# Miniprotein binders against q96jn8r1131to1294, part 131

Target 1, 164 residues: q96jn8r1131to1294
Amino acid sequence: TLEFLENHGKNILLSNGNRTATRVASYNQGIVVINQPLVPQLLVQVRIDFLNRQWTSSLVLGVITCAPERLNFPASACALKRAAWLLRGRGVFHNGLKICEKFGPNLDTCPEGTILGLRLDSSGGLHLHVNGVDQGVAVPDVPQPCHALVDLYGQCEQVTIVNP
Key: E = the ipSAE of ESMFold2; O = the ipSAE of OpenDDE; V2 = 0.75 times the mean of E and O plus 0.25 times the DockQ between their complexes.

## First folded at step 11 (miniprotein)

Design W25 (at its last look DockQ between E and O 0.89; V2 from the best seeds 0.80)
Fold by OpenDDE base, look of step 11:
Structure W25 (fold): chain B 164 residues (1-164), chain A 83 residues (1-83)
Amino acid sequence: as target 1 above (164 residues)
Amino acid sequence: SKEEDLFKEAELFAKLALEMLERGDEMYAAEYYLLAAEEALEAGNPELAFEYARKAIELAKKLGNEEFLEEAEELLEKIKEEL
């Protein structure tokens, strides 16, 4: 069963069998990691449950290749400077630095109800799915094992893991 | 060298900060300036670190983020020790 790990950002409250993450304070400290590592053809999806429009920006999606149980989470995903590939807005980031300017839809403007997915293909390519639609390869070769990461940042205050 | 790489990373974070400012995202801008300051300090360039930290602090004050402000000010104090 896919769940968020108990090791998470300090402003996160887990519920619904650890399938729902809610940021209950501020606009940051909202990083969560999904328990099971991504394996080829496994589609991991989260739904944006609630957006608080008083803030700017929105959630970050990505993967980490370090052990998530021992990870000391920074206040935001942008500060992950090792073993991290992130999708933010339309950009792709690796270890904090931007490696792609434009990819897929703008995550900052995804409305509530949007289902975002991550999937590794057989070649190690990381795919983004939006409402079930494969947006293509965001990262061509991701080291394995890796874990899906969600940063409930800015507007995004709640997400839930959903089945495909 | 390692220091040279850190310096380059600092500059890249500062660039990201500017990009965030251009789109009106002061939150991320502040965070990136703090990151830039940290990298610059590690790179052995406390003068540059100081400038980035000041920018982070300025934004933190504007945002009213006391927790971040405290962190940035702590870094600034560390930077001052190296000046």
Scores: ipSAE 0.794, ipTM 0.908, lowest interface PAE 0.7, mean pLDDT 95
Fold by ESMFold2, look of step 11:
Structure W25 (fold): chain B 164 residues (1-164), chain A 83 residues (1-83)
Amino acid sequence: as target 1 above (164 residues)
Amino acid sequence: SKEEDLFKEAELFAKLALEMLERGDEMYAAEYYLLAAEEALEAGNPELAFEYARKAIELAKKLGNEEFLEEAEELLEKIKEEL
């Protein structure tokens, strides 16, 4: 079953059988990783449970291509300078640098209840799903193995892994 | 060269910081300036790193983000050792 790894940001508390992650302090230190690598037929989905609009930006969603169990996570996913492909706002980022200005919806405006999904296609393309709807290929050729990552940044205080 | 690539990456992070300022997101702007400072220092340009670290610190003070300010000031001290 899909769960968040015990290795996570220092401000995260895991609950609900490690399927719910809550950021309990500050605006960052909220990185979590799914416990299984993505495979072409696997859709990993999380629901945004709680938002705090005090902050300007919201969660980051993406993948890391290095082993997550012993990785020392930075405070924020934007500081992942290696092995990372991330969606933030409307942008796509590779190793911290923007490679696409606009893909899919603006993650900073997704309301509570939004279900966000990640999957690989058979060619290694990374797809974003929003409320069950495929937004297309965000990244055309992600190295494998990779793991889904969520940074409960800013507005985003809680997410829960949900079944497709 | 490796140093030229690192300088270019530092400039790209600084550009991201400016984009976030234009959007009104001063927390991300501060974080991107700190990344720019780290990259400039790794590129062997502590003078540029100092400039970017000071920008991150200025934003952190404005925002009252004490934990981030401590991190940025620690980097600034490391930069000063290489000036």
Scores: ipSAE 0.751, ipTM 0.877, lowest interface PAE 1.0, mean pLDDT 92
ESMFold2 (binder alone), look of step 11: mean pLDDT 90; pTM 0.908

Design W26 (at its last look DockQ between E and O 0.84; V2 from the best seeds 0.83)
Fold by ESMFold2, look of step 11:
Structure W26 (fold): chain B 164 residues (1-164), chain A 83 residues (1-83)
Amino acid sequence: as target 1 above (164 residues)
Amino acid sequence: SKEEDIFKEAEEFAKLALEMLEKGDYMYAAEYYLLAAEDALQAGNPELAFEYARKAIELAKRSGNEEFLEEAEELLEKIKEEL
């Protein structure tokens, strides 16, 4: 079953059988990773449970292609300068640098209750889903194996893994 | 060359910092300036690294993140050794 890995940001508390991640301090140190690599038949979905409007920006979604179990995570996903493809706001980032200005909705404005999903297609394209609706290919050819990552940054204080 | 690529990366992080500053996100702006400073130092441009690190520190004070401020100040001391 899909769970968040025990190796996570230092401000994260896992609960609900490691299916819920809560950031319990500050605005960062909130990186979590899903325990199974993405494969074409697997849709990984998380629900935004709790937002705090004190902060300006919100969560980051994406994938990493290095082994996550013993990785030393930076404070924020923006500092992942290797093996990372991320969605933040409306931008797509590779190894910290923006490669697409606008893709999908603005993640900084998604309300509580939004269900965000990631999956690979048969060609290795990374798809974003929003409330069950495929937004298309964010990244056309992601190396495998890769793991889904969420950075509970800023506004986003809690997410829960949900089944499709 | 490797130094030219790292310098270009530093400039891209500085652009991201300005973008976040225009949004009023001082936390991301500070983080991006710190990344730019690290890259500028690696590219052999300690004067530019100093400018970026100073901006990161200034913005970090607005965010109230003491851990980040300490990290940024440590980088500034490292940069001063190469000026």
Scores: ipSAE 0.805, ipTM 0.907, lowest interface PAE 0.8, mean pLDDT 92
Fold by OpenDDE base, look of step 11:
Structure W26 (fold): chain B 164 residues (1-164), chain A 83 residues (1-83)
Amino acid sequence: as target 1 above (164 residues)
Amino acid sequence: SKEEDIFKEAEEFAKLALEMLEKGDYMYAAEYYLLAAEDALQAGNPELAFEYARKAIELAKRSGNEEFLEEAEELLEKIKEEL
């Protein structure tokens, strides 16, 4: 069963069998990691449940290749300087640095109800899915094992893991 | 060297901060300047760290995140000790 790990950002409250993450304060400190590592052809998806338009920006989606149980989370995913590949807005980031300017739809403008997915292909390519549609390879070679990471940042205050 | 690499990272974070500012995202801009400040300090450039930290503080005030502001101010004080 896919769940968010208990090790998470300090502003996160888990519910629904740890399948729902809610950021209950501020606009940051909202990083969560999914318990099971990504394996080829496994589609991990989260639904944006609630957007608070008081804030700007939105969730960050990506993967980490370090042990998530012992990870000391920074206030936001942008501060992950190692073992991290992130999708934010339309950009792709690796260890804090931007490696791609434009990829897929703008995550900052995804409305409530949007289902975002991550999937590794057989070649180690990380795919982004949006509402079930494969947007292509965001990162060509992701080290394994890796875990899906969601940063409930800015507007994004709640997400839920959903099955394909 | 390691310090050179960290310094380059600091500059990259500062560039990202500026990019965020250009699109009006003060939250991320503040965070990136704080990261840049931390790196600059670690790289042995407290003068540059001071500059970045001041920018982070300014933007933190605009974002309204008191906790972040406090963190940035603490870093600034640490930087001052090395000037």
Scores: ipSAE 0.856, ipTM 0.933, lowest interface PAE 0.6, mean pLDDT 96
ESMFold2 (binder alone), look of step 11: mean pLDDT 89; pTM 0.887

Design Wr (at its last look DockQ between E and O 0.86; V2 from the best seeds 0.82)
Fold by OpenDDE base, look of step 11:
Structure Wr (fold): chain B 164 residues (1-164), chain A 83 residues (1-83)
Amino acid sequence: as target 1 above (164 residues)
Amino acid sequence: SKEEDLFKEAEEFAKLALEMLERGDYMYAAEYYLLAAEDALEAGNPELAFEYARKAIELAKKSGNEEFLEEAEELLEKIKEEL
């Protein structure tokens, strides 16, 4: 069963069998990691449940290749400077640095109800799915094992893991 | 060298901060300047760190995140010790 790990950002409250993450304070400290590592052809999806328009920006989606159970989370995913590949807005980031300017739809403008997915292909390419539509390879040759990471940042205050 | 790499990373974070500012995102801009400040300090450039930290503080005030502001101010004090 896919769940968020108990090791998470300090502003996160888990519920619904740890399948729902809610950021209950401020706009940051909202990083969560999914318990099971991504394996080829496994589609991991989260639904944006609630957006608070008080804030700017939105969730960050990506993967980490370090042990998530012992990870000391920074206030936001942008501060992950090792073992991290992130999708934010339309950009792709690796270890804090931008490696792609434009990829897929703008995550900052995804409305509530949007289902975002991550999937590794057989070649190690990380795919982004948006509402079931494969947006293509965001990151080629992602090291394995890796875990899906969601940063409930800015507007995004709640997400839920959903099955395909 | 490690210090050179840190300096380059600091510069990259500062660039990202500027990009965020250009789109009016003070939250990320503040965070990136803080990261830049940390890197610059560790790189042995407290003067540059000071500049970045000040920018982070300024933007943190705009974002309204008191906790972050405190963190940035603490870093600034640490930087001052090395000036």
Scores: ipSAE 0.868, ipTM 0.937, lowest interface PAE 0.6, mean pLDDT 96
Fold by ESMFold2, look of step 11:
Structure Wr (fold): chain B 164 residues (1-164), chain A 83 residues (1-83)
Amino acid sequence: as target 1 above (164 residues)
Amino acid sequence: SKEEDLFKEAEEFAKLALEMLERGDYMYAAEYYLLAAEDALEAGNPELAFEYARKAIELAKKSGNEEFLEEAEELLEKIKEEL
């Protein structure tokens, strides 16, 4: 069963059998990782449960290719300078630097209730899903194994893993 | 070289900081300036690192995030030791 890994950002509280992550302080220290690597056609989905409109930016989605169980996470996903591909706002980032200006919707404007999904296709392409709709390939050739992550940044205070 | 790569990366983070500042996102702008400062310091350019760290501090004050401000000020003190 998909759960958030026990190794997570310092401001995260896990609940609901480790399927719900809440950021309980500040605006960052909110990185969580799914406990199993992505495999082709596995769709990992999270629902945005609660947003705090005080902040300007919202959550980050992505993958890392290093083993997450003992990784020391930075305060924010923007500081993942190795082995990371991230979706933030409308941008795609590799190792902290922007590689695509616009892909999919603006994550900073997704409302509460939005269901965001990540999956690999058979060629190693990373797909974003929004409310069940495939947005296409964000990253064409992600090394495997890779692990899905969410940074409960800024506006995003809570997400829950949901089944497809 | 590693130093040349770190210097180029610092410049890219500073560019990202400016983009976020233009959008009014003071938290990300400050975080990107701190990343730029860290890379500039590791690249052996403590004067540039000082410039970036000061920008991060000023933006953190505008955002009101005291924990980040403390982190940025700690980096600034480290940079001063190498000036």
Scores: ipSAE 0.758, ipTM 0.886, lowest interface PAE 0.9, mean pLDDT 92
ESMFold2 (binder alone), look of step 11: mean pLDDT 90; pTM 0.898

Design Ws (at its last look DockQ between E and O 0.78; V2 from the best seeds 0.82)
Fold by ESMFold2, look of step 11:
Structure Ws (fold): chain B 164 residues (1-164), chain A 83 residues (1-83)
Amino acid sequence: as target 1 above (164 residues)
Amino acid sequence: SKEEDLFKEAEEFAKLALEMLEKGDYMYAAEYYLLAAEEALEAGNPELAFEYARKAIELAKKSGNEEFLEEAEELLEKIKEEL
């Protein structure tokens, strides 16, 4: 059963059987990780439940390729300089550096109710899904094992794991 | 070389900081300047690291995030040891 891991950002409160993550303070310290690694037949989906438009940027979505249970997470996912592949805005980032200017929709403009999904294909390619629609390969060969990560940054105050 | 790569990464983080400033996200801009400072220091350029860390601190003051500001100021003190 997919849940958010108990090791998470300092401003996160888990609820709903650890399937809902809420950022309860500030604009950062909101990293959460899914407890099960991605495998080719697993689609991990989260719904954006609440946004606060006072902030400019919104959530980050991606994967980490190191064991998440004992990591000391930075305040924001942009500071993950190792073992991280992230989607922010329209950009794709590896270890904090932009490797693609435009992929998929602008995550900073996704409204409440948007369902965002991550899966690996059989070649290790990382796919983004938006409201059930595959956006294609964001990252062509992600090392395994990897875990899905969400950073409830800025606008994004709550997400919930949902089934496909 | 490793030092050349780190210097290039510092410049890329500084470019990301400027991108975030243009979008009006001074909190991400501060984060990216702090990353740039860290990379510049590892690249053996403490003068550049100092300038990036100062920028991160100035932007962090606008956010009201005292934990980040303390982290940035600690880095600045480390950089001063290498000047």
Scores: ipSAE 0.798, ipTM 0.902, lowest interface PAE 0.8, mean pLDDT 93
Fold by OpenDDE base, look of step 11:
Structure Ws (fold): chain B 164 residues (1-164), chain A 83 residues (1-83)
Amino acid sequence: as target 1 above (164 residues)
Amino acid sequence: SKEEDLFKEAEEFAKLALEMLEKGDYMYAAEYYLLAAEEALEAGNPELAFEYARKAIELAKKSGNEEFLEEAEELLEKIKEEL
């Protein structure tokens, strides 16, 4: 069963069998990691449950290749300077640095109800899915094992893991 | 060298901060300047770190995140010790 790990950002409250993450304070400290590592053809999806419009920006999606149980989370995913590939807005980031300017839809403008997915293909390419539609390869070769990461940042205050 | 790499990373974070400022995102801009400050300090450039930290503090005040502001101010004090 896919769940968020108990090791998470300090502003996160887990519920619904650890399948729902809610950021209950401020706009950051909202990083969560999904328990099971991404393996080829496994589609991991989260639904944006609630957006708070008082903030700017929105959730960050990505993967980490370090052990998530021992990870000391920074206030936001942008501060992950190792073993991290992130999707934010339309950009792709690796270890804090931008490696792609425009990829897929703008995550900052996804409305509530949007289902976002991550999937590794057989070649190690990381795919973004939006409402079930494969947006293509965001990262061509991701080291394995890796874990899906969600940063509930800015407007995004709640997400839930959903089945494909 | 390691210090050169850290300096380059600091510059990259500062660039990201500017990008965020250009679209009006003070939250990320503040965070990136803080990151830039940290990297610059580690790179042995406390003067540059000081500049970035000050920018982070300024923007943190705009974002209203007191916890982050405190962190930035603590870093600034640490930087001052190296000046």
Scores: ipSAE 0.863, ipTM 0.934, lowest interface PAE 0.6, mean pLDDT 96
ESMFold2 (binder alone), look of step 11: mean pLDDT 88; pTM 0.876

Design Wt (at its last look DockQ between E and O 0.87; V2 from the best seeds 0.81)
Fold by ESMFold2, look of step 11:
Structure Wt (fold): chain B 164 residues (1-164), chain A 83 residues (1-83)
Amino acid sequence: as target 1 above (164 residues)
Amino acid sequence: SKEEDLFKEAEEFAKLALEMLEKGDEMYAAEYYLLAAEDALEAGNPELAFEYARKAIELAKKSGNEEFLEEAEELLEKIKEEL
């Protein structure tokens, strides 16, 4: 069963059987990782439960390609300079650097209740789903194994893993 | 070379910092300036690293995020040793 790992950002409190992550302080230190690697046919989905609009930017969503259980996470996902493929705003980032200016919707404007999904296709392409709708391939060939990551940054104060 | 790659990466982080400033996200801009400073220092350009670190600190002082500010100040002190 999909859960957030106990190894997470220090401002995170896990609840609901480790399926809900809440950032309980500040604007950062909110990285969480899903406990199972992505495999073909697995759709990992999280729902945005709570947003605080005082902040400008919102959550980051993506994958890390190294084993996450003992990583020392930085304060924010933007500082993941290795083994990371991330979606922020409308940009796609690899190891902290932007590789695509515009993909999918602007994550900074997604409202509470939005369900965001990640899956790999048969070629290792990383797909974003928004409210059940496939947005296409964000990253064409992600190394495996990889784990889904959410950074509860800024606006985003709570997300919950949901089933398709 | 490794130094050329680090310098290029520092410039890209500084560009991201400016992009975030244009959006009005001063905290993300501060984080990107700190990344730029780290790379500039490792690239052997402590004067540029100093400039980036000071920008990160200036942006962070308004936030009240003491942990980030302490991290940025620590980096600034390391940079000063290389000037």
Scores: ipSAE 0.820, ipTM 0.912, lowest interface PAE 0.9, mean pLDDT 92
Fold by OpenDDE base, look of step 11:
Structure Wt (fold): chain B 164 residues (1-164), chain A 83 residues (1-83)
Amino acid sequence: as target 1 above (164 residues)
Amino acid sequence: SKEEDLFKEAEEFAKLALEMLEKGDEMYAAEYYLLAAEDALEAGNPELAFEYARKAIELAKKSGNEEFLEEAEELLEKIKEEL
């Protein structure tokens, strides 16, 4: 069963069998990691449950290749300087730095109800799914094992892991 | 060198900060400037670190995040020790 790990950002409260993450304070400290590592053909999806429009930007999606259980989370995913590939807005980031300017839809403008997915293909390419539609390879040749990461940042106050 | 790499990284974070400002996200901008400051300090450039840290603090005040502000101010004090 896919769940968020108990090791998470300071402002996160888990519920619904650890399948729902809610940021209950401020706009940051909202990083969560999914328990099971991504393996080829496993589609991990989260639904944006609630957006708080008082803030700017939105959630960050990505993967980490370090052990998540003991990860010391920074306030925001942008501060992950190692073993991290992130999707934010339309950009792709590696270890904090932008490696792609435009990829897929703008995550900052995804409305509530949007289902976002991550999947590794057989070649190690990381795919983004939006509402069930494969947006293509965001990051080629991602090291394995890796874990899906969600940063509930800015507007994004709640997400829930959903089945494909 | 490691220092050169850190310096370049600092500049990249500063660029990202500006990018965030352009889209109106002062929160992210503050965070990126803080990252830039940290890198600059570690790169052995406390003067540059100081500039970035000041920007982070300014933006942190605007965002109203006291915890972040405190962190930025702590870094600033650390930077001052190396000036």
Scores: ipSAE 0.770, ipTM 0.905, lowest interface PAE 0.7, mean pLDDT 95
ESMFold2 (binder alone), look of step 11: mean pLDDT 87; pTM 0.863

Design Wu (at its last look DockQ between E and O 0.94; V2 from the best seeds 0.84)
Fold by OpenDDE base, look of step 11:
Structure Wu (fold): chain B 164 residues (1-164), chain A 83 residues (1-83)
Amino acid sequence: as target 1 above (164 residues)
Amino acid sequence: SKEEDLFKEAEEFAKLALEMLEKGDYMYAAEYYLLAAEDALEAGNPELAFEYARKAIELAKKLGNEEFLEEAEELLEKIKEEL
């Protein structure tokens, strides 16, 4: 069963069998990691449940290749300077640095109800899915094992893991 | 060298901060300046760190993020010790 790990950002409250993450304060400190590592062909999806338009920006999706159970989470995913590949807005980031300017739809403008997915292909390519549509390879070669990461940042205050 | 790499990373974060400012994203701008400040300090450039930290603090105040402000100010104090 896919769940968010108990090790998470300090502003996160888990519910629904740890399948729902809610950021209950501020606009940051909202990083969560999914318990099971991504394996080829496993599609991990989260639904944006609630957006607070008081803030700017939105959730960040990505993967980490370090042990998530012991990770000391920074206030935001942008501060992950090692073992991290992130999708933010339309950009792709690796260890804090931007490696791609434009990829897929703008995550900052995804409305509530949007289902976002991550999937590794057989070649180690990380795919982004949006509402079931494969947006292509965001990162061509992701080291394994890796875990899906969601940063409930800015507007995004709640997400839920959903099955394909 | 390690310090050289940290300096380069600091500059990259500062560039990202500026990019965020240009599109009005003060939250990430603040965070990137803080990251830049940390790297610059570790790189042995407290003067540059000071500059970045001040920018982070300025933005933190605009955002009303007290927790972040406190963190940035703590870093600033550390930087001052190296000046």
Scores: ipSAE 0.873, ipTM 0.937, lowest interface PAE 0.6, mean pLDDT 96
Fold by ESMFold2, look of step 11:
Order: C-alpha cells, then sequence, then structure tokens
Structure Wu (fold): chain B 164 residues (1-164), chain A 83 residues (1-83)
C-alpha cells in the first residue's frame, strides 16, 4: 500500500495510516515522499485537502532519484540541487533550475479537492495527471528508480494519497 | 571549472529570485537569493554572496520567518569571514 515515508520535512505530521500528510507550522519544511518507487504501471495520486490562502504559492510535485529513507531534506524542494525533477506553478525544474517555462496547469491555482497524479510511461517519461486527465510528458526519460515527492509548500497544508 | 559552474548557477538563482519578486512571491524570492548567496560564496565571490545574502535577509524580515532569518544571518556571518 502506498504511504508517505516516515522520513519527511520537520513540519509534517503523518496520519490516516501514513496516507495523509499535514504541514502543522510555518510555510515550508513540508517535503514528503511516497514509500515505493514509480514503475510504469503505478499511478501515484494525492488529493489537495486543505489550503491556507494567506500564502502566495502552493505545493510542488515531482520525483527524486536518490534514496529517500535517510535523505536530509532541505526546507523547500526548490533547494534540491541534485537528482530532482519538479513541477511548480506551470514550470518544470531540474535540480533547482527551470527547464520548461510552461507545461501543464498552474499548480498554484489548484483548488481543494484537486487530485494530482504522477506516473512513468514505458519510455521513462514522467506524466502529470489532473483529476484523472493525463497532461502529457513533463520530463522525458527520468532515471529509475525514482520516488514521487510532494512539497506541502505555502498554501498547501494537507494532502492525502488516494487510489486510482 | 567547478567555480565557473557555481557562479553561473548563482546567477540563475538570482534571476529566479527576481522573477519571484516580480510575481510578489517573497517567500520564494528569499529562498532563491539564499541559494544564490551559497553558490556565489562557494564559487569564491564573497562580495556577490554578501549582496545576495543581504537581499534574502531583507525579505526574511518582511516575512517574519524567524527560522529562515536565522539561517540567512548565519550565512551572512560566514560570508563576512571571507571578505
Amino acid sequence: as target 1 above (164 residues)
Amino acid sequence: SKEEDLFKEAEEFAKLALEMLEKGDYMYAAEYYLLAAEDALEAGNPELAFEYARKAIELAKKLGNEEFLEEAEELLEKIKEEL
């Protein structure tokens, strides 16, 4: 069963059998990682449960290719300067730097109840799903193994892993 | 060289900080300036690192995030040792 890994940002509280992550303080220190690597048949989905509108930006989604169990996470995913491909706003970032200006919907405007998904295709392409709809390939040829990552940043205070 | 790559990376983070400032996202702007400062210092340019760290600190004070401010001020003191 998909769960958030016990190694996570310091402002995270896990609940609901480690399927729900809540940021309980501040605007950052909210990185969580899914406990299983992505494989082509696996769709990892999270629902945005709770947004705090006092903040300007919202969650980040992506993947990391380093072992997550003992990784010392930075305060925010933007500081992952190695082994990371991230979706933020409408941009795609590799190792902290922007590689695509506009890919999918603006993650900063997704409302509560939005279901966001990550999946690898058979060629190693990373796909974003929004409410069940495939948005296409965000990143071609992601190295494997990789793990799905969510940064409960800014507005985003709670997400829950949901089944496809 | 490693230092040339770090200097270019610092400039890219500073550019990202400016983009976030233009959008009014001061939390990310501060974080990107701190990343730029760290890379500039590692690249052997403590004067530029000082400039970026000061910008991060200014933004952190406006945001009221004491943990980030402490981290940024700690970096600034480290930078001063290299000036």
Scores: ipSAE 0.736, ipTM 0.867, lowest interface PAE 1.0, mean pLDDT 92
ESMFold2 (binder alone), look of step 11: mean pLDDT 91; pTM 0.918

Design Wv (at its last look DockQ between E and O 0.80; V2 from the best seeds 0.80)
Fold by OpenDDE base, look of step 11:
Structure Wv (fold): chain B 164 residues (1-164), chain A 83 residues (1-83)
Amino acid sequence: as target 1 above (164 residues)
Amino acid sequence: SKEEDLFKEAEEFAKLALEMLEKGDYMYAAEYYLLAAEDALEAGNPELAFEYARKAIELAKKMGNEEFLEEAEELLEKIKEEL
């Protein structure tokens, strides 16, 4: 069963069998990691449940290749400077640095109800899915094992893991 | 060298900060300047760190983010010790 790990950002409250993450304070400290590592062809999806338009920006999606149970989370995913590949807005980031300017739809403008997915292909390519549509390879070669990461940042205050 | 790499990383974060400012994203801009300041300090360049930290503080004040402001000011104090 896919769940968020208990090790998470300090502003996160888990519910629904740890399948729902809610950021209950501020706009940051909202990083969560999914318990099971991504394996080829496993589609991990989260639904944006609630957006608070008081804030700017939105959730960050990505993967980490370090042990998530012991990770000391920074206030935001942008501060992950090792073992991290992130999708933010339309950009792709590796260890804090931008490696791609434009990829897929703008995550900052995804409305509530949007289902975002991550999937590794057989070649180690990380795919982004948006509402079931494969947006292509965001990162061509992701080291394994890796875990899906969601940063409930800015507007994004709640997400839920959903099955394909 | 490690310090050289940190310096380069600091510069990259500063560039990201500027990019965020250009599109009006003050939250990330502040965060990136703070990251840049941290890297610059570790790189042995407290003068540059000071510059970045001040920018982070400025943005924090503009946003009214007291928690972030406190963090940035703490870093600034550390930087001052190295000047």
Scores: ipSAE 0.826, ipTM 0.925, lowest interface PAE 0.6, mean pLDDT 96
Fold by ESMFold2, look of step 11:
Structure Wv (fold): chain B 164 residues (1-164), chain A 83 residues (1-83)
Amino acid sequence: as target 1 above (164 residues)
Amino acid sequence: SKEEDLFKEAEEFAKLALEMLEKGDYMYAAEYYLLAAEDALEAGNPELAFEYARKAIELAKKMGNEEFLEEAEELLEKIKEEL
């Protein structure tokens, strides 16, 4: 069963059988990672449960290719300068730098209840799903194994893993 | 060269910082300026690193983030040793 790893950002509290992550302090230190690597056809989905609109930016979604169990997470995913492909706002980032200006919807405007998904296709392309709708390939040919990551940044204070 | 790549990376982080300033996300702006400062220092440009670190510190003070300030001030002291 998909769960968030016990190794997570300092401000995260896990609940609901480790399927719900809540940022309980500040605006950052909210990185969580799914406990199984992505494989073709596995769709990992999280629902945005709670947003605090006092903040400007919202969650980051993506993958890392290093082993997450002992990783020392930075305060924010933007500082992941190795082995990371991330979606923030409408941008796609590799190792902290923007590689695509516009992909999919603006994550900073997704409301509570939005279900965001990640999966690999058979060619290793990383797909974003929004409310069940495939947005296409965000990143071609992601190295495997890779692990789904959410950064509960700013507005985003709670997410829950949900079934496809 | 590695120094040229790091210098270009620092400039890209500074551009990201400016994007965040325009959007009003001052903590992301501060974090990107600190990343730019780190890269500029490793590129052998401590004068540029100093400028970026001071910008990060100013923004973090405005937002009242003590943990980030401690990290940024530590980097600033390292930069001063290379000036």
Scores: ipSAE 0.786, ipTM 0.892, lowest interface PAE 0.9, mean pLDDT 92
ESMFold2 (binder alone), look of step 11: mean pLDDT 90; pTM 0.905

